# Ledger of designs, part 18: miniprotein binders against b5y8h6

Target 1, 289 residues: b5y8h6
Amino acid sequence: MQKVIVVTGLSGAGKSTVSKALEDLGYVVVDNVPVDLLHNLLELYEAKNQEQLVAVVVDSRSLRHQGEVSKFVADLKDLKNRMPLDVIFLEASTDTLLSRFNLTRHLHPLVHATGSRIALIEAIEREKELMSELRDVSDVVLDTTGMKERDLVYQVENFIGKDRGPEFYLISFSYQRGLPTNADMIYDARVFQNPYYVDELRTLTGLDDSVAEYVRADHNYGRFLDLWVELAERSYNEHIKMGKPYLVIGVGCTGGQHRSVLVVRDLSDQLTKNGHKVITWHRELGSVN
Short names: E, the ipSAE of ESMFold2; O, the ipSAE of OpenDDE; V2, 0.75 times the mean of E and O plus 0.25 times the DockQ between their complexes.

## First folded at step 14 (miniprotein)

Design l3 (at its last look DockQ between E and O 0.66; V2 from the best seeds 0.00; counts 0 for: pae E 2.4 > 1.5)
Fold by OpenDDE base, look of step 15:
Structure l3 (fold): chain B 289 residues (1-289), chain A 80 residues (1-80)
Amino acid sequence: as target 1 above (289 residues)
Amino acid sequence: SPEDLRKLLERARRLVEMAKEAEKEGDYYYAFFRYLWAIWELRQALELETDPERKEKIRKEIREYLRKAYELEEEMEEQY
């Protein structure tokens, strides 16, 4: 996702949720900017601060007529030629929008009075028609039908990509103390030679060099690590497609002190080297790195 | 740089607020990972901080959020 984002779409489709999510991701969000000023604002941005993340929310309050929409579309095309800019269009089914408006009791921007259900349906359909040209030129169309707010936030995080959040959470744990309940995948580090039976290593952890050297000397260690990295990356890519912006991997051994800790560390190092943002939690050691 | 340190601390604060909000809503899963992320940011900040008092403050926050993470994990286990 680009440093400059335009958020638009149908009323009730979740623009407020997306705006908040973008703020949480470090974007400066400007809401309800007049279309005429948007061009000037973005030009000023280009001239002064190309590193600041900026999101602009544009809705039917600013785009009241087809002529304004067409002008805005033309402006967006021009801006895209000048700067990295993505347009996100939010939509939902008519039934979903009706339900949301009924729950919040907000008036639709195109409804002149507290109208009947019929009036609301007509307003929704009119807005769809009005925004159709803008939808056609959008880089991302997000259908929020059936999504909870949390789900929509996750989708936004996915679109923003690698620089805005951790891609992997790696958790070392003890099988004796139970599996992490929130892990998407579990790797078993017990397949490697056990340092626990070496007196000099027993009191140490997988963070210590002597333990690392001992476990890495296992003939299977390198191959398993490579396979686990590949599996992690492939799984992550599939999770993104499902709307989850990160993958949680638990790595277990008997005590959660040596082998699991080492594997998490080495897995983290390799994934980080591959360009991923990785957070590690050593559950039994009580540390986050 | 001092600016980098500031950014890390600000990000950590935002993450903690997100975690607290999620916890209030009963989304323990979301809260848990936001706390872990906050701790990670604070660990990075700790590496850049040179003032002993500020370091201790960061360490205290890390301990607090780590405790929260453990509590949330237990709560999640009880829900299943």
Scores: ipSAE 0.683, ipTM 0.906, lowest interface PAE 0.7, mean pLDDT 87
Fold by ESMFold2, look of step 14:
Structure l3 (fold): chain B 289 residues (1-289), chain A 80 residues (1-80)
Amino acid sequence: as target 1 above (289 residues)
Amino acid sequence: SPEDLRKLLERARRLVEMAKEAEKEGDYYYAFFRYLWAIWELRQALELETDPERKEKIRKEIREYLRKAYELEEEMEEQY
């Protein structure tokens, strides 16, 4: 059986956008499924067609009380033992959800008094509290606060692995020309010995093996590279949890020709060997790899 | 394989269309990284392509999209 996708989360957080993205990727999407019917529905699809891509969007009106949420969590754990299944949980800030409910004129499932802004705020906050147990057991949590529709679609595509996008962009740059405005993090390669002062190496780049050998011979190089790989991977994992599509790391040296280029090469090689999809841009050399 | 080459070229063209749409909306950061990704796919396609004229067409596309990436970066830097 193909992996089943269950879409859940806070009311107004973007379940319809995710539903449409999954449909475009070939999923049969069953929308507005009450929690009580989840087992029966999935058993039916399992019996009918093992190769079918199935996604289920859970009806938030089924999750009004803690007992219903706790039962749903138990049902998900049971289903995961019997079939391959992943849960996507959608959330957003209270202000974002308020804005979205005002635009659609839909009533929040937990609203007890119509037309009251205070009642809506209280309903949103109560739903966040109620859903915390479900959020904690979900396979991915996507925060849609300030997220453009195409960014949410991108995150869904990455999660299901069909058209996996890059996880890292590594940019080598010259401090003399300025930092790339796109970088999430900056590594300073000026800490390593400078090939510029070696006549034979001055006109070469970090793509040349003789430059690479010289810079790698710096006593600090191997240790810094190991730490930078670990930091990159840890930072990436936190960015993904926050709904960011990829991590951008700038690596700089004075001229952008030698040390930064080599570090980007070696960092890319190690991240790729660790299973990551990496794109490099040597800004001062005009090459993408 | 020919099927793998076709998929790479299709993906690259889709990425460029996404980049152009983002440019129209003023999302230059998104457009920039979509161009870089498209170039990366096209370089993979060069490894699979055997016909010299089709290879040159791919190289021309790479040069065009690389020029776009540099233009977008300069625009972002000039904002501040």
Scores: ipSAE 0.565, ipTM 0.877, lowest interface PAE 1.7, mean pLDDT 84
ESMFold2 (binder alone), look of step 14: mean pLDDT 85; pTM 0.829
OpenDDE base, look of step 14: ipSAE 0.679; ipTM 0.903
ESMFold2, look of step 15: ipSAE 0.429; ipTM 0.831
ESMFold2 (binder alone), look of step 15: mean pLDDT 85; pTM 0.834

## First folded at step 15 (miniprotein)

Design m1 (at its last look DockQ between E and O 0.45; V2 from the best seeds 0.00; counts 0 for: pae E 2.6 > 1.5)
Fold by OpenDDE base, look of step 15:
Structure m1 (fold): chain B 289 residues (1-289), chain A 80 residues (1-80)
Amino acid sequence: as target 1 above (289 residues)
Amino acid sequence: SPEDLRKLLERARRLVEFAKEAEKEGDYYYAFFRYLWAIWELRQALELETDPERKEKIRKEIREYLRKAYELEEEMEEQY
């Protein structure tokens, strides 16, 4: 997805959720920008910092009349010619929107008074008509019907793709205590020489330099690490295609204290160096890094 | 920067909110990884924070969310 995103769509369709998700992915989100200022804002941004991710949320509060929508559409077309810009349009069924408004007790922007159910339906339909031209020029249309908030977040993460959210979760664990139930794949670190039988290393962990030196001295360590990195990256790319924006890898050894911990650390370092966002969890040590 | 610190803390808060909501709905898998992500953000914040009292507050939150992650893992194991 592009560095500049415009988020728009029907009231109640989930714009707030998408905005938060984009913020979590590193976007600077600007909400409720007047349409007249959008062009100037984006131009100013382009001139100052082309590397910053920016999302602009535009809703019916800013687009009250058909003339404003048409102008906005024209402006978007112009902006797309000048900068990489994607437009996301959020929608949902009338029934879904009704349900959401009833739950939140928010007033629809096109309803002037605490109106009847009928008034709300009419407002929703009117907004659909009003936004139809904008929908037609949108790059992505997301139907949020039946989606929970977390589902929508997941979809946004998927659309944004690589180098936004965490790409890898690496979990060190003990085979004696059981496999992580949520891992997509497991690496077996027991193939390396065991530091447990070295008295000075037994009480230490894979976070200690002496343990690291000992295990890395294994003739297979470097080769396995390289293969594991390659496998992780290739698997991640396939998971993205499947709609999952991250990969979970468990790394196991007997006690979950030495070899597995070291491998997770070294995998994390290499994947991070390769440009990936990596979160590590050492299950048996009780730490997240 | 102070602004970077603020952003990290705000992101962590939002992640925790999503985690709690997911937990209430029985989506332990989603909640688990959101807690891990929140902890990671808080760890980054801890590196930037200079005030001892604020550091301790962050550490306390990390411990709490770590506990939640362990609980969620156990719950997931029981579902399978």
Scores: ipSAE 0.668, ipTM 0.899, lowest interface PAE 0.7, mean pLDDT 87
Fold by ESMFold2, look of step 15:
Structure m1 (fold): chain B 289 residues (1-289), chain A 80 residues (1-80)
Amino acid sequence: as target 1 above (289 residues)
Amino acid sequence: SPEDLRKLLERARRLVEFAKEAEKEGDYYYAFFRYLWAIWELRQALELETDPERKEKIRKEIREYLRKAYELEEEMEEQY
């Protein structure tokens, strides 16, 4: 059987957007499934057609009490022993959920008294506490705070699809112009010998082999590159766990023409050889051919 | 293969559509990285394409989207 997707999470966090994305990927999506019917439903689909892509969106009304959540967690563990199954858990900040409930004029499942904004806040916070056990055992947690629908769709597609989008964006830059916006990490290539002061290399770039040879001859270059590759991969693995689909690394030198360009080039080559999808952008070099 | 080329071009088209929508909404960060991703798909398509006229069309698209990436990067710098 193909991997089954179970969609759960906080009320108002984006289940309908995920449901639509899964339908667009060819999944038969069964919406509003009570937790006590999950086993029977999945066994039925398994018996009928093992090639069918199936996603189940769990009815939040089935998860109003801790006992129901704990039972659902136990059921998921049992199902994972019997079939390939992943759980997507959706969440968002309290303020975001408040905004979404006010916009839609829908009532939160845990609000039982007609009340003000305070009653809704309490219901949202209580649901976060109630669902914490389920969140902890989910295969991916997607925080939809401030996320546009297109971002959520792409995160679902990346999680489900064979072909993941880029894992790394490597940006070479000039410290004189300043750091690229929203880089997650910065590598300082000024530690390597500077080709600018070699007459034959001054007007060339890190894309030219003679510049590359000069900078690679720095005794520290190979070791720094090895360490930077390892750090990039480790950092990427941690970002994936937080639901971020890619890592942005800036590599800088004074002019942004030589050392940073070469480091981005060599990092990209090594990460690509290791199986990663890598995008490079040399901010200070202008157009590519 | 021809199927691989088709998939690359289709992905690039979708990424550009999303980038343009994000640009209209002022989400320049999202648009910037989607243009870079689209360029990456198009460069791979260029490796697979054999027809000179279709290759030149892809090259023109890459140049256009790279120009957009530089414009967006400047917009992000100004927003502080």
Scores: ipSAE 0.438, ipTM 0.841, lowest interface PAE 2.6, mean pLDDT 83
ESMFold2 (binder alone), look of step 15: mean pLDDT 84; pTM 0.826

Design m2 (at its last look DockQ between E and O 0.50; V2 from the best seeds 0.00; counts 0 for: pae E 2.9 > 1.5)
Fold by ESMFold2, look of step 15:
Structure m2 (fold): chain B 289 residues (1-289), chain A 80 residues (1-80)
Amino acid sequence: as target 1 above (289 residues)
Amino acid sequence: SPEDLRKLLERARRLVEMAKEAEKEGDYYYAFFMYLWAIWELRQALELETDPERKEKIRKEIREYLRKAYELEEEMEEEY
């Protein structure tokens, strides 16, 4: 492949971490490239007659005014007509960027000298406004707010490989053993009729079709499942905006053998039908699917 | 296909390496989910594999990584 990756975004949003991730994936990464030189640089790599993976990290000092951003957007459109090229735009919340600038003692490119906290906040917000046109035309926008470096690397690898990692992890559990500490959300399957009190079903699990038939016969089952799928997808979308690479949902019942297992099974099936990559762990059964 | 089987096994190995590195650094949350993902890849590989000897090797790997996942659950950090 000769697809070129252009990394851009807000100052302090994590370009160096993305650069390292791309290097680990075999890209030759050219850092601190002024936008005016992008065409020349990429033409040189195109002319070298090699199938080299190239990534370019754009120098934020070249993007101080709307005219410069608008020209860069035009340059990207032209380059996309001439070569396979994707743009990764990095961003983060104002509070996160403020924290990162304080720790690194770097000057924001829109602040001419060491300024007050108010001046830095204003510079960050001005940069967000300035860069909005570029953000809108980027192929992927990665929000690094609260994201560990490892999570950012995970998302870069998923984008570059086009073979995305899991979007959902679904964990069935026993309330008697306690909640999984790593779940983002908890669904309570104890609301459905309990197979434990049916002698023939007691020793079975939610993986057995007879248990599934019994629990699905609960008048509320189908409706709760539909609502839980919708909630899962909406929650996932919000977590991705916050930089979380996947959503973890715990589903519990008293023993963790019947109802929670079935709900995880059915929830996984529906999310998979909707195009999501889903991994399940039946904690009390010791199985992963 | 043989290519699909090879890709699944390769991904599983990379995921396990990522999990081991994260475990060494104390990032038990990340390690846990990478082991679960690796197991998922290996179960898919098990469905494609036809040689009984290689199937048993895959099953042994799944058992090992599942044991690791349970150990990591005990070691997990606080939630976000």
Scores: ipSAE 0.389, ipTM 0.805, lowest interface PAE 2.9, mean pLDDT 83
Fold by OpenDDE base, look of step 15:
Structure m2 (fold): chain B 289 residues (1-289), chain A 80 residues (1-80)
Amino acid sequence: as target 1 above (289 residues)
Amino acid sequence: SPEDLRKLLERARRLVEMAKEAEKEGDYYYAFFMYLWAIWELRQALELETDPERKEKIRKEIREYLRKAYELEEEMEEEY
């Protein structure tokens, strides 16, 4: 993530948790900055060519009216063109926010009266509407619904931290033994010529050169691999926008020993070459690489 | 470098702790990926480690966490 981060979103969505996590990661966090001053502060930062990590937290207290939100959005667009700046938008379901406010006994910033449940719901919905334009221009939208504080911290650390988590988990598997239940996407490696019917290859795996040479000789192999890499990267980019910092891809063949294993290896190699952190699990072979 | 090795091992330990906590809370999905990540870090450490005894310790840990990952996968399948 960029050296400058703007954290915004709905009240109760976890801005305080994210702020603390960023502090732990070495960011200087400035909370509740007036929108008018934010532009000047960031410009000043740029002018000084500072390498320091800076995070700014902006909430509905600073953005009380639609006009202020629109101005802020315009300012953010301008700043993004001038400096490496990422905007993180935090949200949660209305039910989750209600629950959190009930637990913390904090009043919603938009609730003026002694808050009936109805008043709180209305305030949440108003804030959603108010912040909608800002959400649309955010680089990352984190839905914290159902997340524990630790989960949110982990996501922030994985996304921003020097020790970023894996961007891809690639799982080779056998269709005969069942699909990985945790996969976001499944690639079918059965489309390639099957080495199982070659006596010399049957007892080997996709980790062996002879198997690799045989399967790669398939006229479709290179094309499919390229398409799968492109699909993986495009999907990953969309997942980041939805607040999931990794993509899980299952690659299947009949036995899970040859074609699926090879494809996972080659996908991993290409994705790694493209700058991604990739973990592979060969489920049927019992190995993680 | 020795420093790189230390960092890898420390990260692996932290990941395992996170996995165990997640497992206690019933978040098998999260625990599964934390174990896989830990194993990956340990594999990198194994490549840098030169002491045979330490290598064996790392291999033992990898086997343990791999077993856990398989167990967690089975648990996830039962919940769906």
Scores: ipSAE 0.565, ipTM 0.871, lowest interface PAE 0.8, mean pLDDT 87
ESMFold2 (binder alone), look of step 15: mean pLDDT 84; pTM 0.822

Design m3 (at its last look DockQ between E and O 0.62; V2 from the best seeds 0.00; counts 0 for: pae E 2.5 > 1.5)
Fold by OpenDDE base, look of step 15:
Structure m3 (fold): chain B 289 residues (1-289), chain A 80 residues (1-80)
Amino acid sequence: as target 1 above (289 residues)
Amino acid sequence: SPEDLRKLLERARRLVELAKRAEKEGDYYYAFFRYLWAIWELRQALELETDPERKEKIRKEIREYLRKAYELEEEMEEQY
């Protein structure tokens, strides 16, 4: 991701959460910088230290008037031509923002007095209008409506931060020992021929070649694997749209030692080949790969 | 490369710190997956490490974080 990030957006949309997340990712976060100084700051960065990750948070406290917003937009355009820079705009529904302000009891920056619900709504709408030009030039617009704080953190870590997070967590498990509680989807590997009844395979695992060969010989194995890969990728794409940047898939068999383990391994291999970052956990074997 | 190894270890350390913080805050879900991610990074590091003593240290850390992951899974089950 970009070494320089500008974080902006509506009050209450989650800028503080994003700032903290960026700090945890190694960004130096500068908050409440006057817009007129931001240009100079970033120019200095370009000249002296292109390796340091920098995030600048800009909000309506710094952008009080339409003229300031327009100037800032012009400055951002100029900076983008000179250095790699991403602008992230955070927003949420009016109802969500109202709820958040009610919970935190913070005053909206555009509200002059302990205002009525109506005054807060008006302030939110005014801020939306004020920030509209900035939204239009933003590289990423994040709608945080319905997101928990943790979800927003996940978004930053996986898509905004410098480190690419896992797109898939694959968990092999035993149905006898219970389902993974955090799985978004479950695949049933019990549909394949069972190696447990083969004496030489019983004591082995799905990580062993002999077990793999036996289970893969099932006439349905290849087709199911292909379908599961396609389903995983399609589901992942929909999860991203819902604000979750990863998918957790549980793969189960009776004992969690053979078929589930193999499917997780093969699924991981194919997803990785397709360009995804995949983490696997073999719950019953006690291993992460 | 040695540089790649260093990066993996640094990332793993950061992930563990995030996991520990999340655990203290009661976000077991977040902590769980950060531990898994940390373990994954350490596994990659283990493949690059050539010093036996350092390998053993990495293995020890993996075992510790794996234990934590199992504990967190149990905690999550109790919350739901």
Scores: ipSAE 0.649, ipTM 0.903, lowest interface PAE 0.7, mean pLDDT 88
Fold by ESMFold2, look of step 15:
Structure m3 (fold): chain B 289 residues (1-289), chain A 80 residues (1-80)
Amino acid sequence: as target 1 above (289 residues)
Amino acid sequence: SPEDLRKLLERARRLVELAKRAEKEGDYYYAFFRYLWAIWELRQALELETDPERKEKIRKEIREYLRKAYELEEEMEEQY
């Protein structure tokens, strides 16, 4: 059976956005599933078609008391023993959830008859406490506070395909044209000896071995490359903490043809050797990518 | 393997669909990086494909998506 995705979390935290994203990725999404039906539903899909991509979005109204949450946690542990299954837990700040409920006029599952702002805040906080046991055993917790729908979709896609999704985008560029848009970091390759002044190399690019030999012979090259790899990996780890699962590094030189191209090449090779998924784009080389 | 080739092509198709929707929504950064990801999948498919005619079809798709990436990058660089 293909890995089953169970989507759960705080009311108003974005389960509908995640379900749409999963549907777009080819999952059969069963929405608003009461927790008591989870076992039966998954057994039916397992018997029917083991190659089907299945995602289940759990109905928050089924999780109103601690006993129900504890039973659900036990059910998830049992299911994990019998099939490949991952749990996505969605959350957001109380202020964010409060704003979302006020805008949509949807009734919070734990709201009593008061209907006041204080009652809604209390219900949100109570749900956070109630769901804490489930949160603690979930395979990923996605905080949707301040997150755009597209970012949430990307996070879901990255989690689903742990061995898919790029971690680094490396872009070579010309300083004469300016920095690439939305680069997180810029490495300046102009510090290395310039192949442009060597007649045999001038019309070549950083993709050519003779240019590579020339630039790598710069006594600073190896040391800078090692430090740049280390900085890239450390910066990537911080981006993960911020909810942005990839890092965009621009590497520049004057013309964008030689040094920046080689640095992107060598960075990509080393990061790939270290186990990362790396995409390169040589902005100034046109169709040669 | 033939199954790996099929999976690569299917992922590329889905990435392009996502990129086109993002483009229509004006999310040019997302669209740009999704086109680059799709191209990356297609290049891996080229390494597995053996039929010259099917390889050329994949190359044409890569060229199309590269052109899209250039168009989006220009749009993001515009002074508006």
Scores: ipSAE 0.430, ipTM 0.815, lowest interface PAE 2.5, mean pLDDT 83
ESMFold2 (binder alone), look of step 15: mean pLDDT 85; pTM 0.834

## First folded at step 16 (miniprotein)

Design n1 (at its last look DockQ between E and O 0.01; V2 from the best seeds 0.00; counts 0 for: pae O 18.5 > 1.5, placed apart)
Fold by ESMFold2, look of step 16:
Structure n1 (fold): chain B 289 residues (1-289), chain A 80 residues (1-80)
Amino acid sequence: as target 1 above (289 residues)
Amino acid sequence: SPEDLRKLLERARRLVEMAKEAEKKGSYYYAFFRYLWAIWELRQALELETDPERKEKIRKEIREYLRKAYELEEEMEEQY
């Protein structure tokens, strides 16, 4: 059987967009499935056609009490032992969910607006608490707060594919040629000693080991690199919560040949070692790694 | 392996198709990063390919898409 995708999550968090993305990837999507029917439904599809791509969108109304959520978690564990299956959990901020529900709600003139808002807020917060066990065992959690439809589709496509999309793009550049317009963050490598003033290094680049050794010998290099790695990872984590699937970091030096190239090289090595998929573009050298 | 090479080339082709569609819509930001991703896939394919003629075809594609990346960066700069 091909890998089954189970879509679950908070009410109003974007299940229809995920359903459409899965359909576009060739999945037969069965929507609004009560959790107690999941086993029977998947057994039926397994018996009929093991090559079929199947996605199931779980009916949130089947998960109103902790006992139902705990049963569903147990069912997912059992199903994972019998077939390849991944769980996508959708969430969003309370304010986002509140806004989405209010857009579809007609308020009677005599209803006290603050009372209606308070009751809805309480329901959203109760659902978050109820679903926390399911969220913790899900294979991916997608926060749809502020996310455009295309960004959510991209996230689904990346998760479904065997080869995950990149999480970081690192661009080395020359300050004299100008900053990359599309960078989310800029690191200034001009703070390190400049190989240009060493005759043997001037015509080399940050890809050459002798340049790398020279720049790494700068007393400040290790500390700045460590801080820049930490900042990159923290910034990435916050950006994915806002629906940005990757972070773009520009690293600059005056000529774009030595220091910025080395920093991108070392930053890429550390982020890759930490498990991230990283693409680098040395803009002034014309290379992608 | 031959299967790995085929998958790399297929992904690169799909990424380029997405980049071209994004260009038509004026989404230069997304087109740019899709070209960079395609180049990254093609460089891995180049390491697996053994036939000199097919390697040269891959190198030509990389040069073309890198040229597109520079053109797209210039387009984004002019918008601002």
Scores: ipSAE 0.565, ipTM 0.873, lowest interface PAE 1.7, mean pLDDT 82
Fold by OpenDDE base, look of step 16:
Structure n1 (fold): chain B 289 residues (1-289), chain A 80 residues (1-80)
Amino acid sequence: as target 1 above (289 residues)
Amino acid sequence: SPEDLRKLLERARRLVEMAKEAEKKGSYYYAFFRYLWAIWELRQALELETDPERKEKIRKEIREYLRKAYELEEEMEEQY
């Protein structure tokens, strides 16, 4: 757990939720700090109260242009050398952001004006581009796609909590709904027999025993699982060497309900048995285990 | 060019109007993104503007819309 946290990321990705979660963890949260002041503020907190947990929220609006982002990144690098500082970057898929827009709007500009959809996408993409350099230097990138507030809080607590952070972050997902944006590696669970075509299994999930039994009966399941565990562990070791103390693995299937969920569960179990700290997120189910 | 500056300011103005309208209708995300876009345009305009008084006006507008965008973002995140 770092004493100083910088929370940043895309607009609408859940910064307020993370801020609240950090407050609950004992952080003093400072919002909407100009980038120029951020450096001084962090130094001040470090100098005056080295034991105080401090979180600073920085959004894209505080950054005027790419040059400011670059400067901020440089400042962050400097600060990291001077204090225990982590940067959390929040993001979500463009589709998720668009969907959130659709849920909250009374106007249906997407229906009436193609230009509005394009404009919104452009705004999102511009922000992504602007924040890209900052993302690259972030210590933790959280994809909040499909997350409710409670889910995001849970993730923050696990990544930033007092205890050692996770070694593995496993995410089940649907290929139809896009890849996790923060995944280091993707496993394709579609290689196994599909329970979706079994009537009694279709409405169930990979968390259900009947689904588990069906998919595990695949002659390749055990072998692939073993290989994926080994690959995960080996990859993690290399990531540590690169300065990233955790590995994000996305496990995908078509619907994100059965095979991917099961594989994440089984991977988690095995990795945990091997002594690793694992966090799981079932994106399409909206559940964490 | 002065023409480019005018276009930027005009676009920003239109975006703000759209944002305000969206806000009135409870379309907070739409409003939010329009404000952000307006700010983006205004920042570009600020780079082209040479008149100190006009620059200050633009800066003031940016600050205003940043505040609005912040408020909207908070509202949206609370509702999510």
Scores: ipSAE 0.000, ipTM 0.150, lowest interface PAE 18.5, mean pLDDT 84
ESMFold2 (binder alone), look of step 16: mean pLDDT 84; pTM 0.824

